# Miniprotein binders against Enhancer of translation termination 1 (ETT1), part 52

Target 1, 377 residues: Enhancer of translation termination 1 (ETT1), of Yarrowia lipolytica (q6c872)
Amino acid sequence: MAKRPLGLNKANKSKKKKLDSAEKAEKAVAKEISPENDESAEPAPALTLDADEEDDMGQLESLYKNWTSSERDSPRILHGVVHECDSLLQKAKGEGLPARFHEIYAASLLDLAEFADKKKPVKKKKVKSDDVAPETSDMFVDAALERVETGLEQYPEDAGLLFVKSRALKQDIDEKMSAVSKEERKETAKKMISQLNKILEVFKLAQKHASTVTPAQLDVVEELIELSGALESVVKQSDISETTLVACEKFYNEILASEKDENTVKKAHRGVGTCKMIVADSLLDLLDDDDEDNDDTVELAKKNLKAAIEHFQKSETDEDGEFMVTLAETMIQYGNLFETESDDQKKWYGEAVKRLRQAQRLGVGKYDEMILELEDD
Key: E = the ipSAE of ESMFold2; O = the ipSAE of OpenDDE; V2 = 0.75 times the mean of E and O plus 0.25 times the DockQ between their complexes.

## First folded at step 24 (miniprotein)

Design m5 (from k6 with Q118H; at its last look DockQ between E and O 0.69; V2 from the best seeds 0.76)
Fold by OpenDDE base, look of step 24:
Structure m5 (fold): chain B 377 residues (1-377), chain A 120 residues (1-120)
Amino acid sequence: as target 1 above (377 residues)
Amino acid sequence: SKERIRELMKKLMKLLERIEQLAEKIEELAKEGDPETVRELHMAIHELEWALILLAFALLRLKRHGSPEAIEELEQLIERLEDLIQKLEELLEKGDPETIRELEQEIWELMREILELHRK
């Protein structure tokens, strides 16, 4: 039985108060096993508090580094990190812990949420009272939010805590959107849009206090773009994605202007490329098939797809077969906006086919039919 | 109304060509210019491109459901974009980073007004 993280224990105490009333009855016999009083508790030497605290945090950092450097396929290491956090929290009596402790603990709870069962929409079926509600992903996200808020009360300008808060707020939207009924989904999505702006504000505050942006921090921005598109599809309100895209592309452009780390720069190029692609798609979705005056809109979509391809090519790696597929799809979409059988169309289809064949060689997908269609035109 | 929207879209495409020409000139300036000035000029270009895209989306949506009043409001926002492009063209030769940041703030105000028009 995995010991529940101390943060999750608050939620269960509210339910336990109702069950204690009923089971009065049975007398089971207290057998006498005599505790032999072996007295020789030599007083453990007074470990100097200061040396143990540095070693305890060093051990936590080492455990967390082992998790972050792993394939992250099993929550086993992560349960070790959370258990160490719970141990440190008990030793410290919840006081005097550094910002980094709260960051590691909150981040580890968010990572545990990914391995947990998602909360299902409560159909009004009489759930019998006795089923111990399984630990759901929402409970880990709520515990992470409580942990990061506790850290930010002590360290309000800590960039690490602010980045984890932004991630936790994003993941809380995903949890709320997964748990909502089909009937309430549109109204919940409208409420979640207002939270996207709060995530961006928290993220900008984190960036202001950070010396550098890490690739893992950029993943939160990528996920925010995806979430914006997903919420827009549910609400059918086009202004939502645009506000988020403008803010995210600005953020990526600020990174491209200041950052020198090659991986961070590649991720920022990928991010700008994604924003440009979404703009092109949104322009094309606004075309009216009955309108002869679509040429300027198509040209504007072409310019955005071209810019997307140029940014994606700057982020391309020979080992990322999944990204090669995304780049190929973007090249196909760009090719589709040229005249049928034109030299430009054939060029872009040919560049897409190269990447699809490379992705297949890396074991990513099967595109033989799509390659044939693109070569026969 | 359709003809007026077509003319406004054509105006946006001409403004985009001006933004692209500014971007090319900034890339040339990046070889010899002050790195901070060049950075702020690049940011201002990207913000102008976004303001233009937001106006294009507004035009395309107004083509489906637009009132004459909404088209007139959008025409004024396109004129403000043209004025901001003209200001950046002037700043390219003599602009300091602080004056460019003031222009970026004006572009952000324009983008907010365009996004408010989308909510109506």
Scores: ipSAE 0.762, ipTM 0.925, lowest interface PAE 0.6, mean pLDDT 82
Fold by ESMFold2, look of step 24:
Structure m5 (fold): chain B 377 residues (1-377), chain A 120 residues (1-120)
Amino acid sequence: as target 1 above (377 residues)
Amino acid sequence: SKERIRELMKKLMKLLERIEQLAEKIEELAKEGDPETVRELHMAIHELEWALILLAFALLRLKRHGSPEAIEELEQLIERLEDLIQKLEELLEKGDPETIRELEQEIWELMREILELHRK
């Protein structure tokens, strides 16, 4: 089978960029559905802290919502959230705070890490203090892990805390991998496999609570899939990405079985579709070009690509042009596996052209040349 | 060795047909069935599909490297997959959620063994 070179190439990086864009669009849609007449200054019922401040958690939730609904291009709101968390911690005098407090605090520290410097090369100043605030990205990650562990001491199975822990551990891997020389990367990556396995264990615990997951928490799952591929490319140990894909797809399927809201269901469908596409790519990469008969392997890859298309179609919207391109690429890849000029190949190239045209009308990309090639007999 | 691997891939594709037939039957049960039971049946199907996919990866990697002893080990793992498919077929309309979860544990043990082969 002579596969035509039709395709979008480098889809893995485009898929990451497109998935990030699609999630932000889905968050915006969900917020448009939310009642805009909510009394956001009114605290949740029966929320009581040891200091008898009935609206404290309500105020914290409101500040955090301001951050999550913003463009997130400045740390100013995050500094306000952290300062409020510090105030609540002091007011409670070490008494118990709800799991949600620890979740917001740790998540905000992790978000601050994105604005911090990676590392300072020298301890320029002696700082005399009982409390030293984090200054570098790795220090923010360490602070977030400490906060999550404090929360988990009281709430060991809280899903929100478990997801923040997973996110923090993933960021810790990123920090450690970026800090080493090229000669040290392989040995460091091998150590990070044990850390990745710890994240997957945390996900096993969180899977019992899949019905409570938010669309934002699903970003961690996508990032784990990417991380596992990156570690595998360094270590060259094939089970790394496979173990991660099995765990992540299981989580997506538990979400699909749990009767969640439309946005969460669509993200889970996109997640399963991505896993199926990666399986198909892996199968096709393992083809032996010298083998006389690859029919069964190609058929298995075709079944996985068809499943990916079906999941992606369940998550389509008229407004997400970036995702239309992702779906079109998958349809082209599937079409490439049929006989040249067959009715099936023409059908799937035609379905891809429909999505590419829609994406262009939404201002996403320029595909006139690709469309001409796909329509060429 | 390439001929034997092609034969084992054909066997996997026949097992996939059985898994697909199970999935169709579970969709019919979902219309009237107990929600917890249907959920566990769906999860078992996904896990069987993954075990099959992992076995396919293992076979294809052996085709490139050629290892008759490893092929024999994979044959045994494929037979275990067939046995697990048979067990799910028997549980389809009569199984309770806890019995299905026990089968899921067996499928995960199979996957763990396959992944250990991939690591080596």
Scores: ipSAE 0.805, ipTM 0.944, lowest interface PAE 0.6, mean pLDDT 79
ESMFold2 (binder alone), look of step 24: mean pLDDT 86; pTM 0.885

Design m6 (from k6 with K10R K14R; at its last fold request DockQ between E and O 0.89; V2 from the best seeds 0.84)
Fold by ESMFold2, fold request of step 25:
Structure m6 (fold): chain B 377 residues (1-377), chain A 120 residues (1-120)
Amino acid sequence: as target 1 above (377 residues)
Amino acid sequence: SKERIRELMRKLMRLLERIEQLAEKIEELAKEGDPETVRELHMAIHELEWALILLAFALLRLKRHGSPEAIEELEQLIERLEDLIQKLEELLEKGDPETIRELEQEIWELMREILELQRK
């Protein structure tokens, strides 16, 4: 218990067990804030801090917003967020904190995991070390899971906490998959399929209770799609990615049906377009060279590529050159499915060329040779 | 056999045309309809499309390594999809959100069965 505030005294009601686990992760993070050891000029406690909990949360929200709007290149702002969370936790004796506090705290711990060392098995011929193990990314993810569960005990249907839980569980899969030997990889991946399905259910519940969804909260959906493909490649079980795509496209379509924030809607359109593109790719991968008639399969793939393009066009901006390339590549793939030299093929190659030129003008890639090929009949 | 699978793929494409016609009718209904009802109709359409896509994946995988018994099971699931499409067509004029949600549950059950068949 080394971090009591120097401010006003309060009676201790004590719920120590949950505070102890969160405090251990916080203490480890605090050591990385200052390379020089600060001799400590403790700030004077604000006399009105205890009178208005909403102003304390307002301060935390502002600090967290500074982090989320930054380049995120350094953990220094995050360390400030965690220190503020620790201060509020000590001041409240771990009681009466709102769901949003737990959400920010857990999210910040997950963000810190990205700056921490990865867990490695320590198997040496000579082991004389009794050194304290470094704080590793898996420890931060574990701490975030404990924090979010603490919040969910009091606020079991809070959408923000459920969104962070889905993110934490996804990062936990990443940690577990990175920590295993090559021989254990397939068995571990099989176990992670169950956790992947749990994440999908947690996200579904979060979305059910959410009045709105932010673009940042949608990041985990794209990550789940990618994760499902990675797990499928290890386990060799095709229903993993299909189950995930069905659920994730539903998440996006619910946003398109109800959400009004332009950035969230555009991100959902990009998400649906990605799902449609993956479906088309999968159909085309299943084509049988020995079959004389693949017309229906190709037509279904064309319909999905066309739908992907339509969604991507609704999410297009003049500033995102990387996305222009993605859209152009999709248009080329679509054009490839038309008869050579047809008007439709030329149309879609032309649309792709337009975007490749725009991306090139924005400094994204060099496409002169590809443009010549697309314009050269 | 490959011939049977091609026939079933053609049937799926005809069912897709019916789903697309439903989507067009729902878009027109959205101009005057109850917002909750329209939302559920849109979701049902997306779920029918996914059930169709999952059936297409299953058919194409059976083309290479499937048994006649697996093809027969998949054919029964396609018939269930057709029945669910017909039910949605009937709900366009008189559907209420709860009845549409019941249909969505049936579509999800169909999708689970398709995915489980692929695991076998």
Scores: ipSAE 0.853, ipTM 0.946, lowest interface PAE 0.6, mean pLDDT 82
Fold by OpenDDE base, fold request of step 25:
Structure m6 (fold): chain B 377 residues (1-377), chain A 120 residues (1-120)
Amino acid sequence: as target 1 above (377 residues)
Amino acid sequence: SKERIRELMRKLMRLLERIEQLAEKIEELAKEGDPETVRELHMAIHELEWALILLAFALLRLKRHGSPEAIEELEQLIERLEDLIQKLEELLEKGDPETIRELEQEIWELMREILELQRK
């Protein structure tokens, strides 16, 4: 069995995070951007009070589309969206707003939570009465949950609201897991399993009522798979990831059966491929190195890796070097399950090497040593 | 115990070959079949594959720490998977989408029972 060259993408993500943390430490010194009080914020033209409710929603959609189409590097546009939501809420006296209003508002609050300071574990220092507690990320997530629940009370079957609820509940897990002490982490993770199951139920309901699924909604499904693995690692219960994988692969397969958007279909293929890869890894981790008769388990892992490769190949793009590395890793892992120096092993290593060379040309990483190991075998 | 688990793994691999042969037949039927029926047949195949994977995980875990009673419970779940595969084989030529969805629900119940067995 050739060396398992697994975790290349994890290793590269760890290096990039270290480099970005080092470069952010140097750039943090220079921009003392003095907040110049430039009072010349020209008052946004007083939109006449007689703007038709349809025009007000059209403006909100336009503002939100500007946010979603931006680089999303500054909360400035989001503050504009939230301010428009508050304005509309006041104009409507809280009544007659469409499901899409509550969706945009809740989604914008979730996006604002990403820019907000994380809740530090408050050591019992007396908050003095007059210090306005700084807005923390958890407060935006809680406000998003309240907003989406208000929308769902009026529109209980709205797919957009149900997807935003799923995202909000996921982000609430991330907040709770980030704010908890090391001692309470296991107990919090156990509570978050129940919330994860609730997310999967909400997703199933959302999909049932959805005519189409967006790429951003699929990103939440990927994050749920990652979250399930993280919770499993903390709780030490193997059924968490399996339950999540079954639900997520079903969700992806239903998309592949109904959806026609090329980007959504490509993401769904990546999703299925990821599920099949995790299954294969889990089967291989359950091998007993002391047992001579692992052939059936290895063959089952091979079948899942083959299916993963086939799904990944359907989602392959010439510009996504990070995905090329993932596909190459999966091909190497599949090749490792064949006989050493077999024609099948050489074929799959050769296909992996092509993708590693392409990823390297795209500047994603350096794989020269690994390419040499895979060509010399 | 180890020999019984090995026999059960080999049974699962034979069941997987039957599922794969069904998948190939569904791809052939997809050229001329009702699109809704073909969609539900594909979903049922994926659910059978998952039920099989969950049984394989359960077997591999029982190999380390399984009681004889837990192996017997798992044998019954594998027989139930075989019966569900046989039902899908019968539905391939004449199944309507509603009958296939009823079978999918039975597969989901089986998967739930397998997951509950793993929690014990």
Scores: ipSAE 0.782, ipTM 0.929, lowest interface PAE 0.6, mean pLDDT 82
ESMFold2, look of step 24: ipSAE 0.825; ipTM 0.945
ESMFold2 (binder alone), look of step 24: mean pLDDT 86; pTM 0.888
OpenDDE base, look of step 24: ipSAE 0.773; ipTM 0.929
ESMFold2, fold request of step 25: ipSAE 0.791, 0.823; ipTM 0.942, 0.944
ESMFold2 (binder alone), fold request of step 25: mean pLDDT 86, 86, 86; pTM 0.891, 0.889, 0.891
OpenDDE base, fold request of step 25: ipSAE 0.780, 0.780; ipTM 0.928, 0.929

Design m7 (from k6 with Q118L; at its last look DockQ between E and O 0.68; V2 from the best seeds 0.76)
Fold by OpenDDE base, look of step 24:
Structure m7 (fold): chain B 377 residues (1-377), chain A 120 residues (1-120)
Amino acid sequence: as target 1 above (377 residues)
Amino acid sequence: SKERIRELMKKLMKLLERIEQLAEKIEELAKEGDPETVRELHMAIHELEWALILLAFALLRLKRHGSPEAIEELEQLIERLEDLIQKLEELLEKGDPETIRELEQEIWELMREILELLRK
């Protein structure tokens, strides 16, 4: 049983204090374990504090780099990182640790949450008192938030800590939405939509203090857009978190205007494309089947889907079969807005079929039926 | 009310064509223009496009449940968008990055007001 990270141990101590007050006084069995006198532990030389601290952080960075460079399929390396963080925290007595320590520790706790069991909605069944509740993903996210806040108290402008905070706040929404009852889900989703804007403010603050935005930092913004759509689907209001989409697309456009790194630029194009796709879908969802005046709305949706496709094509890679499927689906949706059997419809279905066949060759899915449907039209 | 909404949607589509023509002119300017000015012009275009999309969403929602007063508020917001597009058209020839950033701030204020209307 791996030793629990020090952050998780605080939560469990509060529950145990209530139960042990009552009963069993009795048996003080005084087993006299004999004081065997083993003499000769030579005093370990006074390790010079300064050289050990640089080496201790260097070791932590090396362990974390091994995790980040791994397939990340097993939490084994990650448990090593967290154990080193706990060891450093004990050595330092919680004082004098650099911002990067708090960043690595919080990030590693967030990564551990992905391997943990999700908290199930507590059905009102009498949970018997004695079962130690298993470590759930929410407990790791809460510990990560506490860690990053502890770092930000000392280093309030540290970009790394602010990025980890934005990620932790996003994961906290996922945990809250997973743990909520079916009855409270809609009301919780409405509250969580309001938190998306706060996450984006934290992210913008991080960006302001960062010299460059990494592709991994852009994944947090992509996940914010996906989470926005998922929360809106739960609310079943045609209310896009327009504020979140506007601010995410602006962020991607700022990257496209400033960044020269090819991978960062490709990710920013994906992000803009996704925003344009969501806008198109939401326009189409606002159509009324009984309305003769839908033409301008359909044309506006067409323009957004076209822009989405153009951005996606700039981010397309020959190795990403999953993204080829997403691009094909967007091309199909664009084709569906043209007249049946038109040259434009056939063109876009033909471009979708090429990508679906490429995805299949990469081992991503089976689309033979969908390919046949798109070729027979 | 339906006819007024139809006319406003047609007005938005014409404003979108003006934004698209501005975007094409900015791409031409990007070959010879000041890189900072061109960057701010691109940002202003994207913000105008978003303001237009938000107005389209507001219009479509008002088609289902809109009061005459809400349609009149939206009509004023569309006129403000037209004025901001016209300001950007003028800045394309002689605008400096600071004046373009001031225009972006006015577009952001318009977007905030539209988002407040969408929440009512």
Scores: ipSAE 0.728, ipTM 0.916, lowest interface PAE 0.7, mean pLDDT 81
Fold by ESMFold2, look of step 24:
Structure m7 (fold): chain B 377 residues (1-377), chain A 120 residues (1-120)
Amino acid sequence: as target 1 above (377 residues)
Amino acid sequence: SKERIRELMKKLMKLLERIEQLAEKIEELAKEGDPETVRELHMAIHELEWALILLAFALLRLKRHGSPEAIEELEQLIERLEDLIQKLEELLEKGDPETIRELEQEIWELMREILELLRK
């Protein structure tokens, strides 16, 4: 009948390695900078040659642009941004700062959290250290939340601040879930469901007030989808993932209905495709092995996988080998639902092979044996 | 009970065909229609599709753990979905954005009820 399922391992390893490296880099940098740093923060002369055209926010934007345009391997530029933010805050003393200042400051603190040490879970037997601890990841997230709320007191409908708030609240869940023992995990996860729903409402409000949405601002939506699945696995409440998927796909569809920026539109297509894949996977997981009549459920899953492929194809580029693998995996999953050796199965396996070969040429993975299996007829 | 769930799933697949036909007509309207109206029609279609998907999840879970009372509740929700599809079919040519938004609110109310059933 149908071929045995063919699948590819997801590329989660690169994300994990980057996070681990960021934690180590922040710890090393904090130790090197924190004890001996006595130097006053000043704008770099290379940023501008004409002081009459320069303003405080212009300097801050330039520093932040240096960070966002960099490879983000080290927190050095971020420390410069935060030091400039501290200087501007001290200089202002009762003068209002624009919403953008608070946004950059909070976003930079969140970016620094990725380099910081993690707070250890509480254990039944406690061991305490006498040493002064460097700033931890959860402390940076808490500082970012405080900064965002300070900004929102003055600018309650600012989209930029609301987007950063959604990101900060999501990272706060990660910090709280990583800090608890296995015994406390389920209770903590139950509390985080309420915060997940709050994040969805904050993002909705941000999107309502935004004239445009950037690809970076959409990163939180993908993270919320992943988070919902993780929380559902812990608390065993069967509507968490569906509630989140409905909201997140709506966010993406609103982008597709009105946004003009090509990169944002492509990212939204990838987002919808991911939602459709998750629906199809969930439908197939609900198949009753003892029921002879699963045809309608399989057909609904096939329609969702086909829609996912169509959205992914609209976001495909010649340079992204990791995404080619994702698309190929989706095509294989779709092909697996056709009769063995059917023309449709061969077609979709062929499309997957095309992407696997392209990914290999870009240096992403080794698929020669899988390609042979997909082409064995 | 499994016979009734299978019949309801077939009804959902017929409703999906109607939603797909509406989506095709909206794509034709998008070529020259009022942008705000077309935007709201697209959103309504997505919400109807989600309501259908959530009902499918609920039906499939009832095959595993269902009660006769839950099946009757789902039948009523499926009829409500059908009524909302018909309302959108009527609004396709003559609906204004505010009337379409009112329909979207009705679809969201339906989805909330389905999600409450999925929670149990």
Scores: ipSAE 0.849, ipTM 0.945, lowest interface PAE 0.6, mean pLDDT 82
ESMFold2 (binder alone), look of step 24: mean pLDDT 87; pTM 0.895

